# VHH binders against Uncharacterized protein AF_1353, part 3

Target 1, 325 residues: Uncharacterized protein AF_1353, of Archaeoglobus fulgidus (o28918)
Amino acid sequence: AEEKWKMKVIWHVDTSGEPFMDLSPDGELAAAVDWNNAKIYLVKPDGESVVFDIQGQDAVKPVVSGVALKDGVAYVLGSYEDFVGIRKYSWNGEVGEERHGWAGSVSDNILRSPSGNHLCYLITIDAGKQELYCDGVKMTLGGDYYFLNSVSDSGVVVISSGDGTHVFKEGNEVLSFNTSNVVAYKDRVLVNEEDFLRVYDLSGNLVGEKEGYTFSLTTLLRWTLLPTERYIFRYEPLEDTHVITWDIKQVETLPGFPQFANDHFVVTSKNGVLHCYSLKDFHEVFSVEMPEDDGLIKLSDDGRVMLVSGENGGYWLYVSSENNF

## First folded at step 20 (VHH; from Ya with A33T A50V)

Design Yb
Fold by ESMFold2, fold request of step 22:
Structure Yb (fold): chain B 325 residues (1-325), chain A 123 residues (1-123)
Amino acid sequence: as target 1 above (325 residues)
Amino acid sequence: EVQLVESGGGLVKPGGSLRLSCAASGFTFSYYTAAWFRQAPGKEREFVSVIRYGGYKTYADSVKGRFTISRDNAKNSLYLQMNSLRAEDTAVYYCAAGPRYWLSLKESHYDYWGQGTLVTVSS
C-alpha cells in the first residue's frame, strides 16, 4: 500500500442554489457560482479568491445554467436581462460577453471537453429553435429541444432530444441514435441502446458491445458511465464502480458511485466518503469525508486539487498538503 | 422523500374555472422543469403544460389560451389555472418534475410524479 496523500480544505464558501462549478485540468483555477445571489468565485490553489457580481448593471437577476473554465477564463452561461449567452470573468474581472437571442431566450447548458481544449454551449432562442456554439462556431438546431450530453477532446459533440441523439464532428452530423444515453470520448461513442452498451467509431463501425450493461444521466447531471483514455467506469446495473477496458472486459471493481474520472484518477463516493484511486494500479491515493450528503466533484489531472460542492449550495476546495515546505 | 401532491380538483360546469396546485417537498423544486399531464379514461397520459427552470412556458394546443401554468419557488409550488373548461378537459391531472434543462412534451422525460387530482367537467 502506498502512502496516502493528505487533502486539506483551503477554501470554502456557503452559497445557495444549484451548484455550478468547474476546475481547470491543471488545478490552477476553480470557479464556483452562488446561484441565488448571482456571484461567481474564482479561486486559486493557494486559497486566494476573487468574487464578481454576475448581474452587474442589469435590472434583473440572471438565471445561470452553467460555468466552464477555458484558458483562465470562466464562461458563465445564463439568461441575462436582454440576452442569452456568456459573461466571461478572469482573475482581474469581467473580460467580455457573447450575446445572443433576446430577453425571452433561455440558456440550456455548457460543457467543456475533459482537457478543456473544446467548449460548447446550447441556448434556446425561441420555441423549437436552439443554437449550439462550439469554440465560437454556431450551429442552428430546430424541430426539437436538445440537451448537450458530451464534448470530447477531439471535438466530438453529442446532443440529445430526449429519446434521440445526434453526434457531430467539425459541425457535421456523423451518427445518430434512438436513445438519449450517448456520450463520447475522443472519437469513440458510447451508447446504451436496447439492452446493450455499445462502442462505435465515427464511421459507424461497432467496435464493442455487451448485453446487459447500461448507463444513464442522473441527478446533478452526472452520467453513470465515465470514459477515460484507458478505462471506462460503469455504475449500472450492479452498483459500485465497475472498471472496464474499451473492449468491454471488466478488470476491477471499486466501491461506490463513480463521481469523477480523468485519465489518471477516479473518485468514487460510498457512505459519505470520497475515495480517489490511481489508474496506474488502483491504489487509493486519498479519502476525505464529504462535507454534504451529495454533491459534485472535480479533480485536477495530477490529483492534487479537488473542488467539491454540496447538492444545494456550498463549495470546498481541497489541496494536497504534501511537499509545501 | 421526494413528493409531489396535487390538489384543487373537483366537479365544475362547462365554462367554469379551477386552479390546481402541486406542492413539492424533499427537493428544491425551482431547479426542475415542472409540468402538468392529464389522463382521461381509456387514454394514455398526455401533456398539458410545462414551465422550465428559467420560466419559459409552453402548452398543448388543446389548452393554449385557456390554461396558465405558473410556479411559486418560495412555496415550492406549481399551479395550473384552468379557465373556460370543456367536457373534454375531464381527466386526472398529474404534476411532474423532470430534468432541469429539458423542455419536453413526453412523460418519459419526467422523474417525479404526483398521484393525481380528478377534474370532472359536467353539466
Scores: ipSAE 0.006, ipTM 0.330, lowest interface PAE 10.3, mean pLDDT 87
Fold by OpenDDE, fold request of step 22:
Structure Yb (fold): chain B 325 residues (1-325), chain A 123 residues (1-123)
Amino acid sequence: as target 1 above (325 residues)
Amino acid sequence: EVQLVESGGGLVKPGGSLRLSCAASGFTFSYYTAAWFRQAPGKEREFVSVIRYGGYKTYADSVKGRFTISRDNAKNSLYLQMNSLRAEDTAVYYCAAGPRYWLSLKESHYDYWGQGTLVTVSS
């Protein structure tokens, strides 16, 4: 039977500034940052929420560059008064810090793997000197300015610069490419080389390729390609979402832009409406009108909890209603 | 459509000052790193200054202490205050925008470019 349900807003907050948010895969905890006011909200599916002041006693407002949830803790990456690094928040309050660099250091970005079993963040200590922290392990980067592209559940870490990409596993570089458009899923990497989409294993073997398929990083640091266990969702410019298999064959088309995907669901946006599809058979599970302009979307593994942001702030937490179709 | 439009260029005497402006449209400028480049006649385009969305600034050695980069996110604008101008500062000045994580001096790291504004420093 095709499962369908309705989604309802159970929590909302007005914020301003670039949205930084995360939703735990199990949907039990949402984190939303009010960038301009230096606050973080933690929200449960029942609508209960707590708010913390990220600035605290600091004389200078922090510059937040991201947030990731791991094991019920929100890791807030930012440039703080005296350091760059992490402030950690649980439901009960601030639970710790990871301090690096100095007052002039800059935070770059933070990513967790889809399951949350790996967490990495990138910081700039000084000009020409960056540090990558993955699961507490530091890697020093020099010479170029890198961006953290992707972190997979298998511990594959992808960093890129204008000059190319480096792929790491367990602290060892395993692959490199002459393109910045590289993302990882488990032990595979998807690479946009020239006018080709290519899939490689970690040994560098070509698994598949398709000419004319490209992907890139967009505003709000979203990729136009989303890999999952069974499918790869790719946005075709001026068209819709192409559903392709790992042998790079298109098997379906879904309306709109791919906003988010996990191994069970994909969410697309079309004409101001969010559509959630089951990856079992691509039937529509639910749809909702977007509450505001195009922002970020996160969905729980069971598809029952969804966190939505506006482009310039504002957050909405959706939960499935008890009335199923 | 994404656009960057520079303004404020002109003729100035050595030791004088100019303020360049760059107006962005068609995208959320505040989410981007912004930079100034310049190209003198017969020379290659060179980096002048960059400002990240978070406010980090850096300058080429040749302009350090004389030029100041700033931005107004509410106005989607980038500025370059140029003081103590020299003849060697004569160039077409370009506004550029790239991903927020860039802190690079490389032109290839910037996705959007303006058409440029001419600054001439002459007695």
Scores: ipSAE 0.013, ipTM 0.375, lowest interface PAE 7.7, mean pLDDT 91

## First folded at step 24 (VHH)

Design Ab (from V5 with T28D L105R)
Fold by OpenDDE, look of step 25:
Structure Ab (fold): chain B 325 residues (1-325), chain A 123 residues (1-123)
Amino acid sequence: as target 1 above (325 residues)
Amino acid sequence: EVQLVESGGGLVKPGGSLRLSCAASGFDFSHYTAAWFRQAPGKEREFVSVIYYGGYKTYADSVKGRFTISRDNAKNSLYLQMNSLRAEDTAVYYCAAGPRFWLSRKEKHYDHWGQGTLVTVSS
């Protein structure tokens, strides 16, 4: 019998601004940022929550550029007049701070790997100088404006500047491309070159390619390409989600726009409804009406906890009705 | 039967103060998020303040610094201290309660409502 369950809202907060959020892979902790008010909410699956002022005792509210959960701690990347860096929050409160740069420095973005075993964030120190921090190790970047594209569970880090991309592993550059549309999954790299989707290994060997397939690093709200261990999910406008293998062969089609995927589930949106499919056989395990349109989705590895944001602000935490917390 | 009953409304001059109360009955108020809304004549009902079950408070920008929301779980009551009242604060004020996991400024997220109490600010 196909496993199915119902999801119910167990927590909700109204917020406004950029919807920076994260959910731990095990679903035990959700982090949701109220951007305009510089607050962070930490939420457990039982609906219990705590809220912290990211501003703290500072006179000016930080501008948050992202949040990532690692080992039960929320890493909040932000900047204001005399601060740029990370503030760390656990359930019990602020547990640390990493301060970088000086007045005028700004935070760029923060990413964790799918499992959370790696965490990187990028900071602009001044004109022509950025610093990339990965797992506590700093790399100084000179020149153009870089963006942190991707962090993989294997420690592969992808940064792009203009139409160029650099791929690092263990602090060493291993690949470069003449496109900014590059993401990594474990030791594989997905590249949109011209009109081709290509897959490379870290040695630069072409693993697969498909003409006509393209993707871009889009806004926070929409992904055109989602890599997982077994499948790559690709969305083309006015089409449904193509499920492809790493040799770039289509094996399935799912309705709607892919919002999130892990190694076990994919969540798509269609006509205001979120659909979660098992990656074992692509049967639908649950569906829920979207509380608002065009939100972000995070799902736990077991598919039992889901964090949803809305375009008008706000966050919703869903849990399986069968969950006993 | 679940019931919310507001009191404390009345006529006050600009710059004056009022304290509204909301008494809950038929349910344990401590397990709910509570909020104040208001509706001025000819206008839509608007959010005023909310107190989360955990005690976190938030306010509409228009009342921030002037109004204070509080609750007494032992008395199953919600309060709104209104200071520095203005003419534009004139409205019927409503007490509302919703599930503890809601922290919302939207009316639709509140399950229980009082009948309201009129506050008139006039010289």
Scores: ipSAE 0.016, ipTM 0.305, lowest interface PAE 7.9, mean pLDDT 90
Fold by ESMFold2, look of step 25:
Structure Ab (fold): chain B 325 residues (1-325), chain A 123 residues (1-123)
Amino acid sequence: as target 1 above (325 residues)
Amino acid sequence: EVQLVESGGGLVKPGGSLRLSCAASGFDFSHYTAAWFRQAPGKEREFVSVIYYGGYKTYADSVKGRFTISRDNAKNSLYLQMNSLRAEDTAVYYCAAGPRFWLSRKEKHYDHWGQGTLVTVSS
């Protein structure tokens, strides 16, 4: 009979603008961007925080398009005064830049893999020319404007444009599809095509499918399908979270919309309440009232640290008051 | 001077087609999410369709399969092909630009708006 964890807000800041945030998988560092004021907060689970000015000495306020944490460093993707790229921050301040393009270039988006062992970002240099950087390796993209859909822990990278998608492994295109609704988990690729959910391996073998199991992007660019090691969490409009296994069989239904999942927990939202469930037995580990109607959610691998945003700024860091495992 | 200017509206019979255009000027439209909204007489403005600058797009349920959104970044233009028109499609249609990084159905997230173009579907 496990007692529910007590989650307390240990840190909060009022911000404005588009929410960009990340939480390291071990829960030891959170990053939150005050978009309109060009600030980045780094926060530890004891509530200690530091703040840095992303604009620095520039005469022009940067346009931030994302943040990702890797090895204790926040990578802030943005369009800066005279370049597009990354400014890097650690606890003690700015620790580097990755400069590309020119003043007219535009930052697109940045993602890390679930464990944080891979990090990719996409930038637009000029009309019809983009560059994708994954783990420091550049790929030049032309002919369209791409969006970075997902990056898996095994280094599978998915990009889409219009109704087309290209899947890369180690810089080589391994699959393509005529749909933009494609995400990856490790070496498995989940595709919504022809009113089917389909799962492919990297050799192009169809390893599972189910008619009617659609998925797509929503507000805040969240996917309605969240794959993890053991389970896939899928949302139907007007329905709850469907929990399916990799052989495409439904084994559980959880209340609400699946906001975030890792290999140990899933966080759903229903009627203004966040609910966290253990993937071991689907018992509810904790619940908290959402501070706003919608926003972004990140949870540490052990479920003890949760970072929540409002849909237009504002951040709350929740920490468990108990040391149950 | 930032402008979005819609054109292509008019009177059409049920079952007919229209193509709406939106010309952007005074900013780099090609790197923004762009959308169509509409407002029927006496109603709130409602979402019709959105297209990300990378081409990913989605539609309101009421127009899926009948309307197609597209963009031409070289011309800083947004389009809406409207087929199989119905009386309930009668509205002023607005183009909008922003949010930059969201596929938003909420009008409050859009920075720039046109003045609208009237579409009337009537026998």
Scores: ipSAE 0.012, ipTM 0.458, lowest interface PAE 8.1, mean pLDDT 88

Design Ae (from V5 with T28D S30R L105M)
Fold by OpenDDE, look of step 24:
Structure Ae (fold): chain B 325 residues (1-325), chain A 123 residues (1-123)
Amino acid sequence: as target 1 above (325 residues)
Amino acid sequence: EVQLVESGGGLVKPGGSLRLSCAASGFDFRHYTAAWFRQAPGKEREFVSVIYYGGYKTYADSVKGRFTISRDNAKNSLYLQMNSLRAEDTAVYYCAAGPRFWLSMKEKHYDHWGQGTLVTVSS
């Protein structure tokens, strides 16, 4: 029998502004930023939440550029009154900071690896000077402005500038491409070169390619290609989600746009409905109506906790009705 | 006061080139996603190009390969290099700025707009 469950909203908050959020892979902690009110909510699956003022003692409201959960701590990347960097929040009320730059610096973006074992964030110190921080290690970048594309569980870091991409491993550049459409999964990189999807290893060997398979960033700064252990999910514009194996063969089609995927589940959206599929056999395990359009989705590894944001703000934490937290 | 001011529009022959500029003032442009839109006579405003702070760019299919969007954060400015211009490129071009989180082709995601600059492509 196919396993299915119902998802229910266990927590909700109305917010406005940029919907920065994260959910720990184990689903034990959600982070939701109220951008306009300079607050961060930490929420547990039982619906219990704590809220922190991310402005703190600052005279000016911070400009948040992202949030990532690592080891039970929410890393809020932002431009604060006197610095650019991180303010850290934990459930127990501990607050920390990683201060960089100065008041004129700008926070760029922050990404964690799928498992959360790596965390990187990018800041612009001055014009033409950026700093990439990965797991506490700084790399100074010069020249063009970079964007942090991807961070893999094996510590592969992908940054792009214009139509160029640089791939780093352990602080060393290992690959570069003439496209900005590059994401990493473990020790492999997926590259959209021209009209091809190509997979490379870190030595630059072409592992696979397929013509016509393109991907890019979406409106919410997420990729239309989601790599997982067994499958690559690719959105075909104005169509559905292609399920691709790493040998670049399509094996299935799922309805709608791929919102999120981990190694166990994929969530797609179609006609205002979120559908979650098991990656074991692609049966639907649950579906929910989207509270708002153009939301972000995060799902726990076990598929039992889901964090949803909407275009107009607001966050919803869904929990399986079978969960007794 | 927040302001976006476009410049560089004018009359150009088909096949010609033009560079538009957009100067932002009253806000830190670095905290915004920037885009170009255009509105031809009798038509709805349409997306042309968008650039994220980090440099990621996307274009409408109609201008891909011909137009290049860029920004200078130090100068608080946005640019649109238009090459191989066509008659159908004739429009008022608007620069727009919105929250950085939105890399969007939708007007609703942009909070600030310029007054526009007219580009006329005619033989």
Scores: ipSAE 0.498, ipTM 0.767, lowest interface PAE 1.3, mean pLDDT 92
Fold by ESMFold2, fold request of step 29:
Structure Ae (fold): chain B 325 residues (1-325), chain A 123 residues (1-123)
Amino acid sequence: as target 1 above (325 residues)
Amino acid sequence: EVQLVESGGGLVKPGGSLRLSCAASGFDFRHYTAAWFRQAPGKEREFVSVIYYGGYKTYADSVKGRFTISRDNAKNSLYLQMNSLRAEDTAVYYCAAGPRFWLSMKEKHYDHWGQGTLVTVSS
């Protein structure tokens, strides 16, 4: 590899519990949750940080189920003292709440679209009743336990329950599938069904497929298939990252597991090392030894800011010291 | 006091079936991921299956298609339906629970464990 960038750790904190974090696409704000201590850190790429107590004045410690950044605000999804929903934090402190349900309600998960222009979260109000909120608009769901799989930049929302999936656009169900292995990119829906990778448009037309190109959600809640504008990154155990075009043809192989991708970069991990590749020509832009054997990562659109969590607790914010060429 | 109690183990013929149960108490089961591990004689404990809130399930390759994990949050219970049992399935089966969104097939990531229930598959 001809590495141009040196990535420097500019911020680190030790934490415990579930790693919930987000990094704004422009790299200007990171959010990291200390799950067991009910704290949220907001961090800038110069290393400046602030911390807030998510419990606040509540008598009961919240159970956080996720965090997403939108317009400089961290949306912290949780089960709070007497409600389920969102507490919002900006650099200067708590700036609002979205309150739903009651003390027995449970928060499920929260996602934003890749650019951050759509934000959705899912909560369970009572047995058999969930509510999906997207951009402030509620949809009530019934039936089995749902999970929010994907939110695309064009507003496609994918939710799954057991072995079934429902796909929504603008609050209307447009597709359904008999598999939970479904994600979206813009107005394209990628499905693993019957030992095939299949790509559908929102009218249900099959626009691409390939037998044997399976994908799933791992036990670390990471998808083994990551779609971007030009490429789809797919992991097959022991066979590295396959780079696939939207006509479902493999054009490259990159070492390791595809941890994160955006429209400009893909980050893979292999043998304890994170490798970042430019999607322009697939050259390696940087590599970094992982702080722990496993963890989650997010990368800014320009590749200059990377947020990493560790399997034993903790967060690391890396920043490039060189210009992006 | 957090407690996990397994039941349903026993002796079964190859090709037979068993259903294991795990009753949870002392914590809000809805906020925890639940898993089954097993330990065969003379071997390290190994992952069998995990189920998340929201219904996602993952299985060890050795049991896929034969074992089914399920949970009932209203009853604070976790289940493992074991079909087409084989001699290599003989083990003590453990129920485990951990923080719900950081999940691993690694036992070190689970905070709470049951005492185990023995499953013996013998002709």
Scores: ipSAE 0.034, ipTM 0.489, lowest interface PAE 7.1, mean pLDDT 87
Fold by ESMFold2, fold request of step 29:
Formats: C-alpha cells, sequence, structure tokens
Structure Ae (fold): chain B 325 residues (1-325), chain A 123 residues (1-123)
C-alpha cells in the first residue's frame, strides 16, 4: 500500500580484515576502518570522503578493536606501538589521543549509547587488570576477560565476565546477575537467565518476564534482542523477528533477522535482502539487496542513511533517493 | 606450524557425559575467538559453541543448557563439557580458532581447524 523509499549506494570501498564502522545518529558522518591497511575513512552522506593513516609515525601497525563516532570525531580503539587507547579523527585530520598502558596492553571493545551521548571503552593494561573508560571517567576492574555489553542513553553501563554481569549507573554498581546475556535501554535492564527473558528497573523490580525468550550475542557481536523506546525485537534461529512490548507481549512479526534498530526504524535481513520498517506502523520503508552475504548495519535516526559492511571488510553507504544532490 | 588437536571423544550411552579437549600449538591461542563445530554423518558442519577472546560464550540452541565451553589460557587449551547426550549429538567434533575481536558462529571465519574427534551416542 505505501510507496517505498529508493536507497542508492553513494560511496563504496573495498577493504580487508575485521570490519569496524559507525554511523552518527543524524546520518551526517560515517566511519569505516580498513583493518589490514590501518586506514580510517570518514564519509559524508553526499559521498565525499577522506582517509587517514591510523599508524601515523608508529613503527608497528596498530591492531584496531573498534570505532565509535561522537560529536563529529571518530574514536579508534586499538593497541598502538607504545600504548593502548584511542586515536581521534575529525573531517580535517587527527585531533588527539587517549593514551593508557604500555606496548603490551590490549584493547577490547568500544561502544556508544544509541544517541551518542555516552561513550565507553574497555582495555586490558596487564594480567588481572582491566580499565573501563566512560565519558572520560576511569573504573579499574579486578580480574581478566571483561566484556562491555551495552551502554544506554541514560548512562547505564553493562559489563560481563564469565557467567556473570555487573550493571553500573554513574560509576556505581546497581545490579548484578549470574548470566552474561544482559543489555540495557535507558534505565531498563533486559536479562536472559534460567531460560527466561526478564526486564528489571534499576531498583531491581521485575517489570516483565517470559519463559523461553532467550537471547545472546551472534556473529559480529550482534545481540539477538534489540531494545528500543517502544519495542523490543527478538530473533530465534530459523524464525522471524518477534516485536514485543516492554511487558513482554508480542504485537507483530517481521520477516528475517533484526540487524539493527533505533527508536524509529528496524532493519531486518532475509534471503539476502535488507528490509527497513517504520516503528510507527511497521510499514516497509525500503528494501535493498545486500552487497555481501552478511555484514554490519547502521542506520540514521531518520532512516535515510545506511552504512553496511561485509564480513571481512568492504563498506557501502546508502542514501535515500530523494536526496538526489 | 599451527596445530589444533582434539581429544576426549568416544562411545557413550544417551544421557551420558563426555569432556572434549583441544590443545593449540604454534600460535598464541589465547588471543583468538575459539569455537567447537560438529559434523554428523551425511550433514554439513554446524556450529556448537563459541568463546570470545574477552570471555563471552554462547551456544547453538540444540545444545544450550547441556554443553559448556571453557578455556584454559595457561595451557593454550579449549574444552567442551557435554552432558545429557542424545543420539543426535553423534558427530565428529572440531576445534577452531578464528577472529580476534569478533564473535562468529560461521565456519568461514575460522582459519585454523583441528582434525576432529568422534563422539558416538548410542544405546
Amino acid sequence: as target 1 above (325 residues)
Amino acid sequence: EVQLVESGGGLVKPGGSLRLSCAASGFDFRHYTAAWFRQAPGKEREFVSVIYYGGYKTYADSVKGRFTISRDNAKNSLYLQMNSLRAEDTAVYYCAAGPRFWLSMKEKHYDHWGQGTLVTVSS
């Protein structure tokens, strides 16, 4: 019944290695890392791009473990020649570093909140010592092998280790769980424990649950459960996307795997096709054939700019055809 | 020379348990995402479980709650504890090492593979 938008590839690069990318929520800047060649591309929705050498003057190629965009700046998390941390790039070039540890330190992962108002990254300084940085504030973690699960727009930070998880707000632990399958949206915490999906507020009150609604990480560190303001999107292998409310009531089914969601749109994939649906009424606003069998997807808040990667590099920036400029 | 060597396979009755081991040599296995895959007779190789470089782990739905993946970084080794075994768990089990910073359930992302160890579940 409704007319679909037409999405056009306005920028593409072939790269190699592990894919790392981000797209600002307003769609005005994309970042893509050529992992094996230590390059970062910054791209605008009109197709203009710049590229920078992440290695710079280092004698050793950096090992990048993530990228996030904040306020027009790409934060590139990596293990660099003599430190672990962040190199920063804006459109006009390198704009700074956040240096920690030493040459033997290791980077893990970096996340921003959905709106980009919070940014956290995790690094390993030495055996038994990891550090979490959120918005410039350090927290030292005892032990090894922590993973940064999620960062919410209200500043809830979820980290896991082994089969346990710790939930922080403003630097203070507010909840913990005996599962690593925990994500947050604003001040709500979604937990997969003992074959249940459970939703808690930060006071520990259970607000919803459903037996059998499990979730976990998948390939490319994608969660099979994606919370947004109005809906939660959940996938079971070999099944479609279930759209559920925060009281864990199913209200819709969408075809395919939920690749990405924000508060306005969800992008699913099925049979090599990406489908984007509006969260207002679940009409399909566009579809495109995937450029490769799988990859990462990011979409702007208005749904008009989409960044897609391949599984081993390669990046495509799609823009709505009504932007024909 | 990079090697992954599985061990611990064998014959077990339904409802029984086995523990598989995978020893890595020739590279620092601890810095890689590591996984178990299996191949039943006449079927394609399928994902069983993965443990991420940073410690996160997950499982195929068919084995969740019954299998436990773990690693011992000091011994450069990966393990799979298999409980409540069923006839459909009969397969050759493979240890694999792949991405450093990405979790993957897809065999094509793993560049290093063992030769496999046979697990037979029959009564």
Scores: ipSAE 0.274, ipTM 0.649, lowest interface PAE 4.0, mean pLDDT 89
Fold by OpenDDE, fold request of step 29:
Structure Ae (fold): chain B 325 residues (1-325), chain A 123 residues (1-123)
Amino acid sequence: as target 1 above (325 residues)
Amino acid sequence: EVQLVESGGGLVKPGGSLRLSCAASGFDFRHYTAAWFRQAPGKEREFVSVIYYGGYKTYADSVKGRFTISRDNAKNSLYLQMNSLRAEDTAVYYCAAGPRFWLSMKEKHYDHWGQGTLVTVSS
């Protein structure tokens, strides 16, 4: 028998501004930023929540550039009054800061690996100088146009600019490409070169390729390609989600745009409805109407906690009706 | 006061080149996604190109391979290098800026707009 469950909204907040959010892989903690009001909400799957003022005692409102959860702590990347860097929040309040640069520095973006075992963020210190911090280790970059593309569970870090992409492992550059469309999964990188999808290992060996398969960064900084342990989900423009194996064979088609995937589930959106599918056999485990026409989606590993943002602001936390938190 | 001011438009022959500039003032340009749009006579405004802070770029199919978008964050400026110009490129070109979380081809995702600069491609 196919397992299915119903999802219910247990928490909602109205917000405005940039929809920075994260959900821990185990679903035990959600982080949602109210950008315009410089607040961060931490929410548990039972609906209990706390809110903190990110501005604190600062005279000026911070410019938040992202949030990532690691080990029960929300890392808020931002440009603050006197520095650029991180403010850390746990359930009990602010627990620390990482200060870099000066008042004129700018925060760029922050990403964690799928499991949360690695966390990187990028900042611009001065003109022509960026710094990449991964797990507390700093790398100085000669330039100010880099973007953090991807962080894998094996510690592969991908940064890109208009001129190309650099791939790092353990602080060493191992690969480079002439395209900005590069995403990492564990020790492999997926690259959109010209009209090809190519998969490389870290030694630069071509593992596979497929002509006509492309992917790109889209609105709200979502990739049209999502790699997982068993499958690669790729959106075909004006069509649906193609489910591809790592030997680059299509094995299934799912309706709509791939919003989010982990190693167990994939969530797609079609005609205002979110559909969640099990990666075991691609049966639908739940569906919900979207609260807004567009937004970001995060899903727990067990598929029973989902965080959704709206195009016009707001956050919704869904939990399975069978969950006993 | 937030302001975007385009420049560099003019008359050019088919096959020619122009470089448009957009100067931003009144806000920190580094926190914004920037784009070019254009409106031809009697037509709706259409997307031309967008550039993210990190240099990620996208182009309309009609200009791909001919136009190059770039930005200088230190100068709060956006540029559009237009090569191999065609008659159908004739339009008023607009500079636009929107929140960083958008990488969009849609007008509604851009909060700030310039007054536009006219580009005329004619023999």
Scores: ipSAE 0.608, ipTM 0.814, lowest interface PAE 1.2, mean pLDDT 94

